VH-VL binders against NAD kinase (nadK). Designs and how they scored, part 119

Target 1, 268 residues: NAD kinase (nadK), of Syntrophomonas wolfei subsp. wolfei (q0aze0)
Amino acid sequence: MKIILVNNRFKENTEKKAQEIAGQLSALNVEVIIDNGLDEPYAGTVDFIMVLGGDGTMLRAARRYGQRAIPVLGVNMGTVGFLSNIEINELAEYLPLILREEYSLEARMMLEVAVFQQQSLLTRVFCLNELLLRSNSPRMLSFALEISGQKLEPYRGDGLIVSTTTGSTAYSLSAGGPIADPQLDAFIVTPVASHIINKRPLVVSPEREISLHLLEEREAIIGIDGQIKMDFGAENRVLIKRAPHPLLMVNLKAKPFFTSIDRSLQRQ

## First folded at step 9 (VH-VL)

Design N42 (from L6 with heavy chain G99S; framework fv_ixekizumab)
Fold by ESMFold2-Fast, scan of step 9:
Structure N42 (fold): chain C 268 residues (1-268), chain A 122 residues (1-122), chain B 112 residues (1-112)
Amino acid sequence: as target 1 above (268 residues)
Amino acid sequence: QVQLVQSGAEVKKPGSSVKVSCKASGGTFSSYAIHWVRQAPGQGLEWMGVIIPILGTADYNQRFKGRVTITADESTSTAYMELSSLRSEDTAVYYCARSHTWKTSHGYFDYWGQGTLVTVSS
Amino acid sequence: DIVMTQTPLSLSVTPGQPASISCRSSQSLLHSIGFNYLHWYLQKPGQSPQLLIYLGSNRASGVPDRFSGSGSGTDFTLKISRVEAEDVGVYYCMQALQTPLTFGQGTKLEIK
C-alpha cells in the first residue's frame, strides 16, 4: 500500500508531523511519499492521499491529484476550514480503519479550465473551488459569457467567478453568490461588481460548457482557487466544464455542513 | 440497517435479454461498489462484474464478453445488471452484493440481495 | 485468473464435533500491507450467501465465536469448533486480491 502525505512546506510543524506519521505508516508496511509542493506531483500508483493542513493545502492536493480517483483525507492541523474531516490528534484512532478501507466517500465536482490564445491551447488546469476573471487595473472589463452555445448580453464590471458547489463558500460567497450544498453538482456563476443592475448569480447544470472572452483589450487576470494567476487579454478565451473525475473525499467522521457554515457566518 | 432488494423472477427465451435491478437502502449508496454474482442450479458462485457508483465505472468478468452491462442510478440508489444474448446455460439465480469498499477488488461482501431467478427456456 | 480449490467438497459431522474446511489459491493472496484478501461465505439452504470471515481471520458481525479462519498466502482454513444444526449449508472461500474475483467450488456441510 502506498500513501501520499501532502503538507505545507512553509509551516515547520507540518513537516515534522509528516515525518512522524510517515514513520508510523512505514512500521505498518505502508510506503509513504511526502509531497511538500516543491517537486512535480508523484507519478506512480497511489492508494490513498492524506492532506496535513488547512483548506489551502487541500486545494493544492486536489489540483495535483484530484483527477486520479484516489481517496483524499483532510487532516486538520489547527486552522479552521471546511475541507478537513478529522483532527491531527484523532489520526492514530482512525489509522486502522483507513488501512482496512473502512470509510465512506463523498464525491466533490471539479472544474476543468482550458485557456486558449486564439485557436491554440495554452494550458489546462483542474480546480476544486473556482475560476475568477478580474480586472487588474481601475478600468472595468467588458466581456462575453456563453453558456452551452447561448450568448448572453455583454457583462460590464470588475469580473466574474465560475465556481463549484464546494467553492460556494469561498470567493463566490464574498461576491454575493449563494451558499450551495456541496452534495449538489452545479456551476455557480457570480458577477464581480457588475454595473448592470440585473446581473445576478446563475446556478447552472454541471453538464453546461462555459466560455469567457474580453470584448475590449483590458488588463485582466484569471485566478484558479486563489493560488494560480494568469494574464488574460482580448486574444484569449477560457473554456470551463465539469472535470472528468470528482475529488473523492474520505469521511471517517460526520461533518455537519449547515451548522458549520451558519456558525462561520456569525463570526463576521 | 442496510438492505439490498432485487427485482422478481424472470422467464426468458434464448436470444433475448434480461435486466435485473438491485435497490439499496439504509446506507450511503455511492460509497460502495455493487457486485453481481450468479449461481446456476446446484452449482457454485460465479463473479460477473461490479459497478462503482461514485465514479460511474464498471468492470466485468471477460467470460461474459460483451454480453453484460452493469449500471447505477444514484438518485434511486439502484444498480442494474443487463445480460443479453441469453442461452439456456444462463439459467441461474443472480445476486447483487455490496462490497465494503468502493474498489473493484479487495472488498468483502457485507450485504447480499435476496437473489433473482432467471430461467432461459424455449 | 486465480483458481480457488476447496477440500473436502462435502462433509457430514455429528452435532458437537469439529469441522475443518481447506481453501487453496493458485497464487499468494497476501498483499504487501499484510492483509490476506480471502473471505469466507456461508449459504444456507434456500438463502443468499452471508459473510462469515473476512481478511482471512476476522469474524463478521453476528458470527458465533465457534467459527475461526486462519492461514496466509496460498493456504487457508475455516474451522468450526462445535458444529450445530444451524451451520448446515455450503461454505465458499473467495479471493479478492484481483479481478476477476473467484470462488472456491464450495463445501457442503451436513449433519449425520
Scores: ipSAE 0.469, ipTM 0.773, lowest interface PAE 3.3, mean pLDDT 89

Design N43 (from L6 with heavy chain G99A; framework fv_ixekizumab)
Fold by ESMFold2-Fast, scan of step 9:
Structure N43 (fold): chain C 268 residues (1-268), chain A 122 residues (1-122), chain B 112 residues (1-112)
Amino acid sequence: as target 1 above (268 residues)
Amino acid sequence: QVQLVQSGAEVKKPGSSVKVSCKASGGTFSSYAIHWVRQAPGQGLEWMGVIIPILGTADYNQRFKGRVTITADESTSTAYMELSSLRSEDTAVYYCARAHTWKTSHGYFDYWGQGTLVTVSS
Amino acid sequence: DIVMTQTPLSLSVTPGQPASISCRSSQSLLHSIGFNYLHWYLQKPGQSPQLLIYLGSNRASGVPDRFSGSGSGTDFTLKISRVEAEDVGVYYCMQALQTPLTFGQGTKLEIK
């Protein structure tokens, strides 16, 4: 059995905890690969991915490994996030169940984002929460949105978010998008500070293909999960589709989504 | 409490197809692999294949290659096994079984359906 | 394909006496993490199979203590310490190390 242990080397004590857990797993004849974000993703076959950290570390793990159909467990060391399932002090209790494969899985859709320069593919990335197109200057963007070949009237505003249902509580929420049940598969298309007063968030089938390009030369960026940034100009086009595989999230204990989000919104 | 309930007995002619259903209740349907196992009269158990509902992927025993298709409908928590080009030797009780794991291998079958008798005769 | 061989194919036992069933695999079922991917099932007459023992030696929920599984690698044994009338049926071992999953031929247990 081989496990990838994903941690954030820049957060206090996470690397120390990662080494400690790696030692414990090694004593049980489990091979451990530590991914602290410095190197390319591990290319070999693995059986399980354990993420030590908060939601940001989980988003990184999902981008690096989410398309491999490998179970991913979020282990939290502090305040409970939306993507973690157990606390670090509970790991010893649940480890036998992990090794015996006695856990349930939850599928979370991901986005496939392909950015082109003219007709050439510049990059292809996957993400769990969202793609954000936004202006990088005080000037509004003018851009075209196509959904499955249907050309909508031009957008004018600060940008647009294309989100998964998991991402509905991230940037899409801040821009006025709906809170979605993460068990549903859908794209949520949320305008950012649209100049057109009747532009509303759209909830569309995950089978649709979404494309974006600028109608005027502007300074803009594409953001992925709030962690990757790419310059986006009039010569660029982005295509967004449902990724081939969902992220397989491990559930070792019940985590009620709606009561959790309700409390989060009340407490600010 | 988990239960697997299968469709009723069928009598089919040689060369036809049969589609057997297996409805799961209780627990989380998509979290587990659903396997299909058959048993000819007076014979032992034979593994036919498996569906992984969470991925929508299936794997089959090569003995049935090209004749068996296993699918799942997560909205109804139902797995299906379709066997085509039926022969008299396909007369058997067909069982669905839930593995404790989502994987195609490693699983032990903690719950079984009641079985569906398929009789192939002219 | 991994071949599973059970012995004996039939067994007749007086109530209260012990019974032992052997299952042999054509290759090791022991995984590096220490598990043997071998499971035992009982099929009572007219019923679906039911899980008895999983991962070589663990009793399934509701299975009486008189049932035990042992062995590792290629040689496994199911033992019943004191056979009762309700134990009549066909016992199957199954390997789950790799697909295709394969069963032994079955051992029919009858009461004398």
Scores: ipSAE 0.571, ipTM 0.805, lowest interface PAE 2.5, mean pLDDT 90

Design N44 (from L6 with heavy chain G99V; framework fv_ixekizumab)
Fold by ESMFold2-Fast, scan of step 9:
Structure N44 (fold): chain C 268 residues (1-268), chain A 122 residues (1-122), chain B 112 residues (1-112)
Amino acid sequence: as target 1 above (268 residues)
Amino acid sequence: QVQLVQSGAEVKKPGSSVKVSCKASGGTFSSYAIHWVRQAPGQGLEWMGVIIPILGTADYNQRFKGRVTITADESTSTAYMELSSLRSEDTAVYYCARVHTWKTSHGYFDYWGQGTLVTVSS
Amino acid sequence: DIVMTQTPLSLSVTPGQPASISCRSSQSLLHSIGFNYLHWYLQKPGQSPQLLIYLGSNRASGVPDRFSGSGSGTDFTLKISRVEAEDVGVYYCMQALQTPLTFGQGTKLEIK
C-alpha cells in the first residue's frame, strides 16, 4: 500500500506529527509520500491520501489530488472544520480499518476552472469550494455572466462567487448564499455586493457551463478556494463546469452536517 | 488477499440470456469499480462495461447496444453481467476485473477474475 | 473511440535477449493532471490477464525489474531487458483515458 500524507508547512507541530505517523506507517510496510505543499504534487499513483490539518489543508489536497479519485481522509489537528472526519487522537484506533480498506466513501463534486487569454488557455484548475471574481480596486466591476449559452443581463458590483454545494458554507455563505446539503450536486452563483437590487443567488444544475468576462477594463482578481489568486482583465475569460471526478471523502465516523452547521450559526 | 471469483461455465441457446457473477473478497466492495471484459476464442480483449457502486453509475460499450446490463449487490459483494439476445458471436470467456486505485472507471485493472466460458450453440 | 495499435503482433526471442513492444494511440493519453492513462497486461497461456505496468511506467506489485514501460502522449514502449521462459504470453496495452476502454490487438511473445 502507498499513502500520500498531506500536511501544512506553516504548522511545525503538524510537520513533526506527520513525520511520526509516516514512521509508524513505514513500520507497517506502507510506503509514505510526504506532501507539505512546497513541491509539485506527487506524480506517481497511490492508494490513499491522508490529510493532517484543517479545512485549508483539505482544500489544497483536493485541488492537487481530487481528480485522481483516490480516497481522501481528513484528520483534524485541533482546528474546528467541516472537511475533516476524525481527530488526530483517534487515528491509531482507525488505522487498522484504513489499512484493511474497511470504510465508506462520500462523493463531493468539484469545479473545473479554465482561464483564457486572447483565445488561448492560460490555466486549468480544480477546486472543492468556489471560484471568486472580485474587484482589486475601489471601483466596482461590470461583467457578463453566461449560463449554458444563455446571456444574463450585465452584473455590476464587487464580484461573484460560483460555488459547489460543499462550498455553500464557505465564502458563499458570507456573501449571502444559501446553505446546501453537500450530498446534492449543484452550482450556487452568489453575487458579492451587487449594485443592482434583486440580483439573487442562483442554484443551477451541475451540468451547466458558466462563463464570466469583464465588460470594462478593471483591476480584478479571481480566487480559487481562497488559496490561489490570479489577475483577471478584460482580455480574460473564465469557463466553469463540473470537474470530471468528484472528491472521494473517507467516512470512518458519523458526521452530522446539519447539527454541525446549526451550532456554527448559533455561535455567530 | 483480494480475490474475484466468477460463476461456472454456461452453455446457452441463441436468443437466450446469460448472467455471470463475480464475487469479490478482500477490501471494501463498495469502494471499487468492477469492469467486464470478454475474449472470443483466439482473439483479443474487448471492454463491455463497468459498474461503480459508490457513484451510482454504470457505463457500457455501445457495441452491446442495449443487450448488456451490469449490476452489483453490496450485501453479497457480488457484481453481475447479464447479456441478452445471445448469438454465436457472443461465445467467449467473460472476465470481471477490479479498479481500486482511483475508485472510478478510468483506472487500471489490479485484479482479474478467473474467467467464465459462455458457449452459444450455433 | 480511441484506437490502440501494437507492433509487432508476434515476437520470437531467444532466452536472455531483450524484447520491445510498441503501443500507439490515436489521440494523446496524457491527462491534464499529469498522468498517461496507459496500462500493460500480460496473459499467460490458459490464465487470466495480469497487470504489468500502469500509468505508463509504474511496475505493478510482484513484477520483475526486467520489465519497464516508457513513453508519453501517443507513443509507448514496453521493454523486457532479458526475456525468461516465464514471460511467454500475449501482451496488451490498454487506454483508460475515456470510455469505451480499448485494448491493442495483442503481441504474442514466444521463446525460440
Scores: ipSAE 0.000, ipTM 0.412, lowest interface PAE 16.8, mean pLDDT 84

Design N45 (from L6 with heavy chain H100R; framework fv_ixekizumab)
Fold by ESMFold2-Fast, scan of step 9:
Structure N45 (fold): chain C 268 residues (1-268), chain A 122 residues (1-122), chain B 112 residues (1-112)
Amino acid sequence: as target 1 above (268 residues)
Amino acid sequence: QVQLVQSGAEVKKPGSSVKVSCKASGGTFSSYAIHWVRQAPGQGLEWMGVIIPILGTADYNQRFKGRVTITADESTSTAYMELSSLRSEDTAVYYCARGRTWKTSHGYFDYWGQGTLVTVSS
Amino acid sequence: DIVMTQTPLSLSVTPGQPASISCRSSQSLLHSIGFNYLHWYLQKPGQSPQLLIYLGSNRASGVPDRFSGSGSGTDFTLKISRVEAEDVGVYYCMQALQTPLTFGQGTKLEIK
């Protein structure tokens, strides 16, 4: 059995804890790979991924490994978030269940993002929360949105978010999007600071294909999960569709999503 | 409380096919393995195959490969086992059982369906 | 395929006496992480099989403590310390190390 421990390279205590857990697992004849974000993703066969950190660390793990259909467990290290299932001080209690593979899984849809320059594919990335198109200058963007070949009226504003339901509580929420049950599969399309008053967030089938391109020469960027940034110009086109595989999240204890989000919003 | 409820008894002619259902309630259907095991009258247990609904992954005993298809509908929490080209020796009670893991192997069967008698006779 | 062999294939026991059933696998069921993927089931007359012991020695929920499992690798034993009338049925071991999952032939336990 081989486990990847994903941790945040910027937190010294998390690195030390990852080493301690790796030692405990090695004593049980489990091979451990530590991924602190400095190197390329581990390329070999992996049975389980344990994420030691907050939501940001989980997003990185999902982007690197989410398409491999491997169980991913979020272990909270003292930060508050929506993507962890257990606390670090509970890990010893749940470890026997992890090793016996006695846990339930929850599928979370992911986005596949392909960026083109004319007809050439420049890059293909996956993400758990969202793609953001935004202006990189004081000037508003003018851009075209197509949903499964259906051309909408042009957008004018600071940008657009295409989000998964998991991402509904992330940047999409900040931009005025709805809160969605993460067990549903859907794209949420949320305008960012639109200057057209009747541009509303859209909730569309995950079978839809979404494309974006600029209608005017502007400085813009594409952002992925708030962690990857790419330049985007009038010669570029982005294509967004449901990724081939969902992220498989491990459930070792019940997490009432709606009660948790309600509490979070009340105590802003 | 987890329950596996199977469809009712079937009488089939040789050469036909049968599709048995197994509806799960009270637990997380998608993330556990659903296995199919048969038992001919007065004989022992024989493993037929498994589906992991969340992955869409199925695996089969080679004795049945080409004749058996196991599928799952997550929206109704129901697994199906279809056996084609039926022979008299396929007369058996067919059970579904939940494997206590997300994998096709390793799991112990913590819950079993009530069984479905399939009789193949002319 | 891994072959599972049970002995005896049948036994008759006076109530209150112990019973022992052996299960042997054609290759080791001990995984590198320390678990034996060997499970025991009981099928009472006219009923579906039910789990008794999992991972070699762990008693399933609701199973009386007079049932115990032991062994490792290729040799496993199910013991009943004091047989009761309700224990009548066929006992099966199953390996779950790899597919295809395979069962022993079954051991029929009867009361004398």
Scores: ipSAE 0.468, ipTM 0.777, lowest interface PAE 3.3, mean pLDDT 89

Design N46 (from L6 with heavy chain H100Y; framework fv_ixekizumab)
Fold by ESMFold2-Fast, scan of step 9:
Structure N46 (fold): chain C 268 residues (1-268), chain A 122 residues (1-122), chain B 112 residues (1-112)
Amino acid sequence: as target 1 above (268 residues)
Amino acid sequence: QVQLVQSGAEVKKPGSSVKVSCKASGGTFSSYAIHWVRQAPGQGLEWMGVIIPILGTADYNQRFKGRVTITADESTSTAYMELSSLRSEDTAVYYCARGYTWKTSHGYFDYWGQGTLVTVSS
Amino acid sequence: DIVMTQTPLSLSVTPGQPASISCRSSQSLLHSIGFNYLHWYLQKPGQSPQLLIYLGSNRASGVPDRFSGSGSGTDFTLKISRVEAEDVGVYYCMQALQTPLTFGQGTKLEIK
């Protein structure tokens, strides 16, 4: 059995905990690879991915490994998060179930994002939460949205978010998007500070293809899960599809999504 | 609470194909593997293959030489086993069973369907 | 393919007496993480098989404590401490270490 431990390179305590857990697993004849984000993703076959940290670390793990159809467990290191399933102080209790593969899986859709410069593919990335198109200056963007060949009327505003249902509680929520059951597959398309009053968030079939391009030359960026940032100009086009594989999240204990989000919203 | 309910008995001619369904109720269809096992009259159990619905991947016993195809429809929580180029030797009860795992191997079959009798005769 | 061999192929037991069934694999079923991927099933007449024992020695939910599994590697045993009338049927071992999954030939248990 081979396990990847994903941790945050900038937190010394998570690195120490990863080493501690790796030692425990090695004593049980489990091969451990530690991924602190500095190197290329591990290229070999693995049986399980354990993410030690908050939601940001899980988003990085999903980008690096989410397309490999390997179970991914989020282990919370003491911060509030929506993508973890167990707390670090519970790991010893659940470890036998992990090693026996006695857990259920929850599929979370991912986005496949392809960025083109004119006709050539510039990059292709995957993400769990969202793609954000936004202005990088005080000037509003004018941009075109196309859904499966259907050209919508132009958008004018600060930007647009194309989100998974998992991402519905991230940037899309802040921009006025709906809260979606993460067990549903759908794109949520949420305008950011639209100048056009009637531009509403859209809930779109995950089988559809979404494309975006600028109608005027502006200083703009695209952001992926709040972690990757790329310049975006009028000669660029982005194409968004459902990724070939969902992220397979490990469910060792019930986590009540609607109760948790309701409590969070009441605090606002 | 989990129950696997299979489609009814079939009588087929040699050279035809048969498609047997297995509908899961009670909650965890996508989280586990669905295996297919057959039993010829008076004989033992023979593993045919498996589908992992959450991954859309399948694995087969090579003895069926490309004749078996297993699919899943998550929207209806139903797995299907299609066996083509039927021979009289394919007369058997066909079972679906849930593997308590997301893998093609390792899992134990904690729930079984009631079985579907497929008779192949001229 | 891993070959599974059961002995005996049939046995008759007086109610209340113990029964023992052996299962041998052509190669070790012990995984590096310490588990034996060997499972036991019972098929009662006219019924689907049902799980009795998984991972060598763990009793499935609802299975009476008179059933026990033991063994490791290539040699496994299913024991019934006190056979009852409802225990009649064919017992199968199955290896799940690798595909194709393979079953033993089955052991028929009858009451004398």
Scores: ipSAE 0.112, ipTM 0.636, lowest interface PAE 5.5, mean pLDDT 88

Design N47 (from L6 with heavy chain H100K; framework fv_ixekizumab)
Fold by ESMFold2-Fast, scan of step 9:
Structure N47 (fold): chain C 268 residues (1-268), chain A 122 residues (1-122), chain B 112 residues (1-112)
Amino acid sequence: as target 1 above (268 residues)
Amino acid sequence: QVQLVQSGAEVKKPGSSVKVSCKASGGTFSSYAIHWVRQAPGQGLEWMGVIIPILGTADYNQRFKGRVTITADESTSTAYMELSSLRSEDTAVYYCARGKTWKTSHGYFDYWGQGTLVTVSS
Amino acid sequence: DIVMTQTPLSLSVTPGQPASISCRSSQSLLHSIGFNYLHWYLQKPGQSPQLLIYLGSNRASGVPDRFSGSGSGTDFTLKISRVEAEDVGVYYCMQALQTPLTFGQGTKLEIK
């Protein structure tokens, strides 16, 4: 059995804890590959992915490995978040279930983002939460949104978010988008500071294709999961589709989504 | 409390097809394996195949190559086994069973359906 | 395909006496992680099979402690320390190391 252990090397304690866990797994005849984000993703066959950290570390793991249809377990290191399932101090208790493969899986849709210059593909990336198109200057953007070839009236504002249902509690929520059940597959299209009075968030079938391009030359960026930034100009087009594979999240412990989000919103 | 409830007994003619259903209740359907096992009268157990609903992947015993198809409908928590080109030798009780893993192998069958008798005669 | 062989194919036991059933596989069922992917089932007359022992030696929920499983690799044993009338039925071992999953021929246990 091979396990990738994903950690954030920039957090105190995390590297030492990763080595400790790797030693424990090796003693049980488990081969461990440590991914601290510096190198290219491990290219070999893997049976399980264990993510040590908060939501940010999980988002990185999802982008690197989410398309491989391998179980991914989020292990919280004391950071508050929505994507972890167990706490680090619970790992020893759940480890026998992990090794026996006795756990349920939850499928979370991902986005496939393709950025073009004219007809040429510049890059293709995957993400768990969202793509953000945003102005990189005080000037508003003017941009076109197409949904499965249907051209909407032009947008004017600071930008647009195209989110998965998992991402509904992330940046889309801050921009006024709805809270969505992450068990549903849908795109949530949320305007950012729109100057057009009735531009509302849209909930769109995951089978549709979403296309964005600028109508005027402006300084803009494309953001992926709040972690990757790319320049975006009038010569560029972005195409967003449902990714070929969902992220397979491991459920070892009951973690009810609606109760969790309700507590979080009342506390804030 | 998990239970698997199968469709009722069927009498089929040689050369026809049969589709047996297995509805799961009380637990997680999608991420555990659903296996199909048959038992001819007075004989032992024979594994036919498996589906992992969440992955959409299926695997089959090559003895039934080209004749068996196993599918799942996650919205109704129901697995199906369809066997085509029926012969008299296909007369058997057909069971569904849940494997306690998300994989096609390794799992032990913690819950079994009540069985569906399929009789193939003219 | 992995071939599973059970011995004996039938046995008759006086109530209160022990019973032992053997299961042999044509290749090792011991995985590198340390598990033996061998499971035992009981089919009582007119009923669906039910799980008794999983991963070689673990007793399933609700199974009396009279039942135990042992063995590793290619040789496995199911023991009943004191047979009771309710234990009548056909016992099957199954390998789950690889597909196709394969069963032993079954061992019929009867009361004398």
Scores: ipSAE 0.583, ipTM 0.814, lowest interface PAE 2.5, mean pLDDT 90

Design N48 (from L6 with heavy chain H100Q; framework fv_ixekizumab)
Fold by ESMFold2-Fast, scan of step 9:
Structure N48 (fold): chain C 268 residues (1-268), chain A 122 residues (1-122), chain B 112 residues (1-112)
Amino acid sequence: as target 1 above (268 residues)
Amino acid sequence: QVQLVQSGAEVKKPGSSVKVSCKASGGTFSSYAIHWVRQAPGQGLEWMGVIIPILGTADYNQRFKGRVTITADESTSTAYMELSSLRSEDTAVYYCARGQTWKTSHGYFDYWGQGTLVTVSS
Amino acid sequence: DIVMTQTPLSLSVTPGQPASISCRSSQSLLHSIGFNYLHWYLQKPGQSPQLLIYLGSNRASGVPDRFSGSGSGTDFTLKISRVEAEDVGVYYCMQALQTPLTFGQGTKLEIK
């Protein structure tokens, strides 16, 4: 059995804990690969991924490994989040179940983001929460949104978010988007500071293809999960689809989504 | 409470096919391996195959030589086992069972359906 | 395919006496991680099989402590310390190390 331990390279306590856990797993004849984000993703076959940290570390793990159909367990290290399943102090209790593969999986849809320059593919990225198109200057964007070949009236504003249901509680929520049950597959399209009075968030089928391009030359960027940033100009087009594979999240412990989000919203 | 409920008994002619359903309730359907096991009258248990609904992948006992197909419909939490080119030797009680894992192997069967009697006779 | 062999094929026991059933696999069921992928099931007359013991020695929920499993690698034993009337049925071992999953031929336990 081979396990990847994903941790945050900027947290020294997380590095020490990862080494400690790796030692415990090695004593049980488990081969361990530590991924602290500094190197390329591990290219070999693995049986399980354990993410030690907060939601940001999970988002990184999902981009690196989410399309490989490997179970991913979020282990909370003290940062409040929605993507972890157990606390670090519970790991010893649940480790036998992990090794016996006695856990359920929850599929979380991911986005496939393809960025083009004219007709040439520049990059393809997968993400768990969202793609953000935003202005990189004080000037508003004017951009076209097309959903499965249907051309909508032009958008004018600071940008647009295309989110998964998992991402509904992330940046899309801050921009006025709805809270979605993560067990549903859907895209949520949320305008950012739209100047058009009737532009509302849209909830659309995950089988839809969404394309975006600028109608005027502006300084803009594409943001992925709040962690990756790419320049976007009038010569660029982005195509967003449901990724081929969902992220397979491990459930060892019941985590009631609606009461958790309700409690979180009352703290704002 | 997890429960697996199977479709009712069937009588089929040799050369036809049968499709048995297994509906899961009281738990997360897609995350578990759903296995199919048969038992001829007075005989032991024989593993036929498995589906992992969350992955859409299936694995089969080669003894059935491409005659068995196992599918799942996650929207209705229902797994299906279809056996084609039926012979009298296929007369058996067919069980679905949940593995306590998402994998095609390793799991123990913590819940079983009630069984579906399929009789193949002319 | 892994072949599972049970002995005896039938067993008659006086109530309150112990019973022992053996299961042998054609290759080791001990995984590198330390688990034996060997499980025991009981099928009572007219009923679906039910789980008794998993991973060689762990009792399933609701199974009385008079049932115990032991063994490793290729040799496994199911023991009942004091047989009760409700224990009548056919006992099966199953290997789950690899597909195809395979069962022993079954051991029928009857009361004298």
Scores: ipSAE 0.314, ipTM 0.714, lowest interface PAE 4.3, mean pLDDT 89

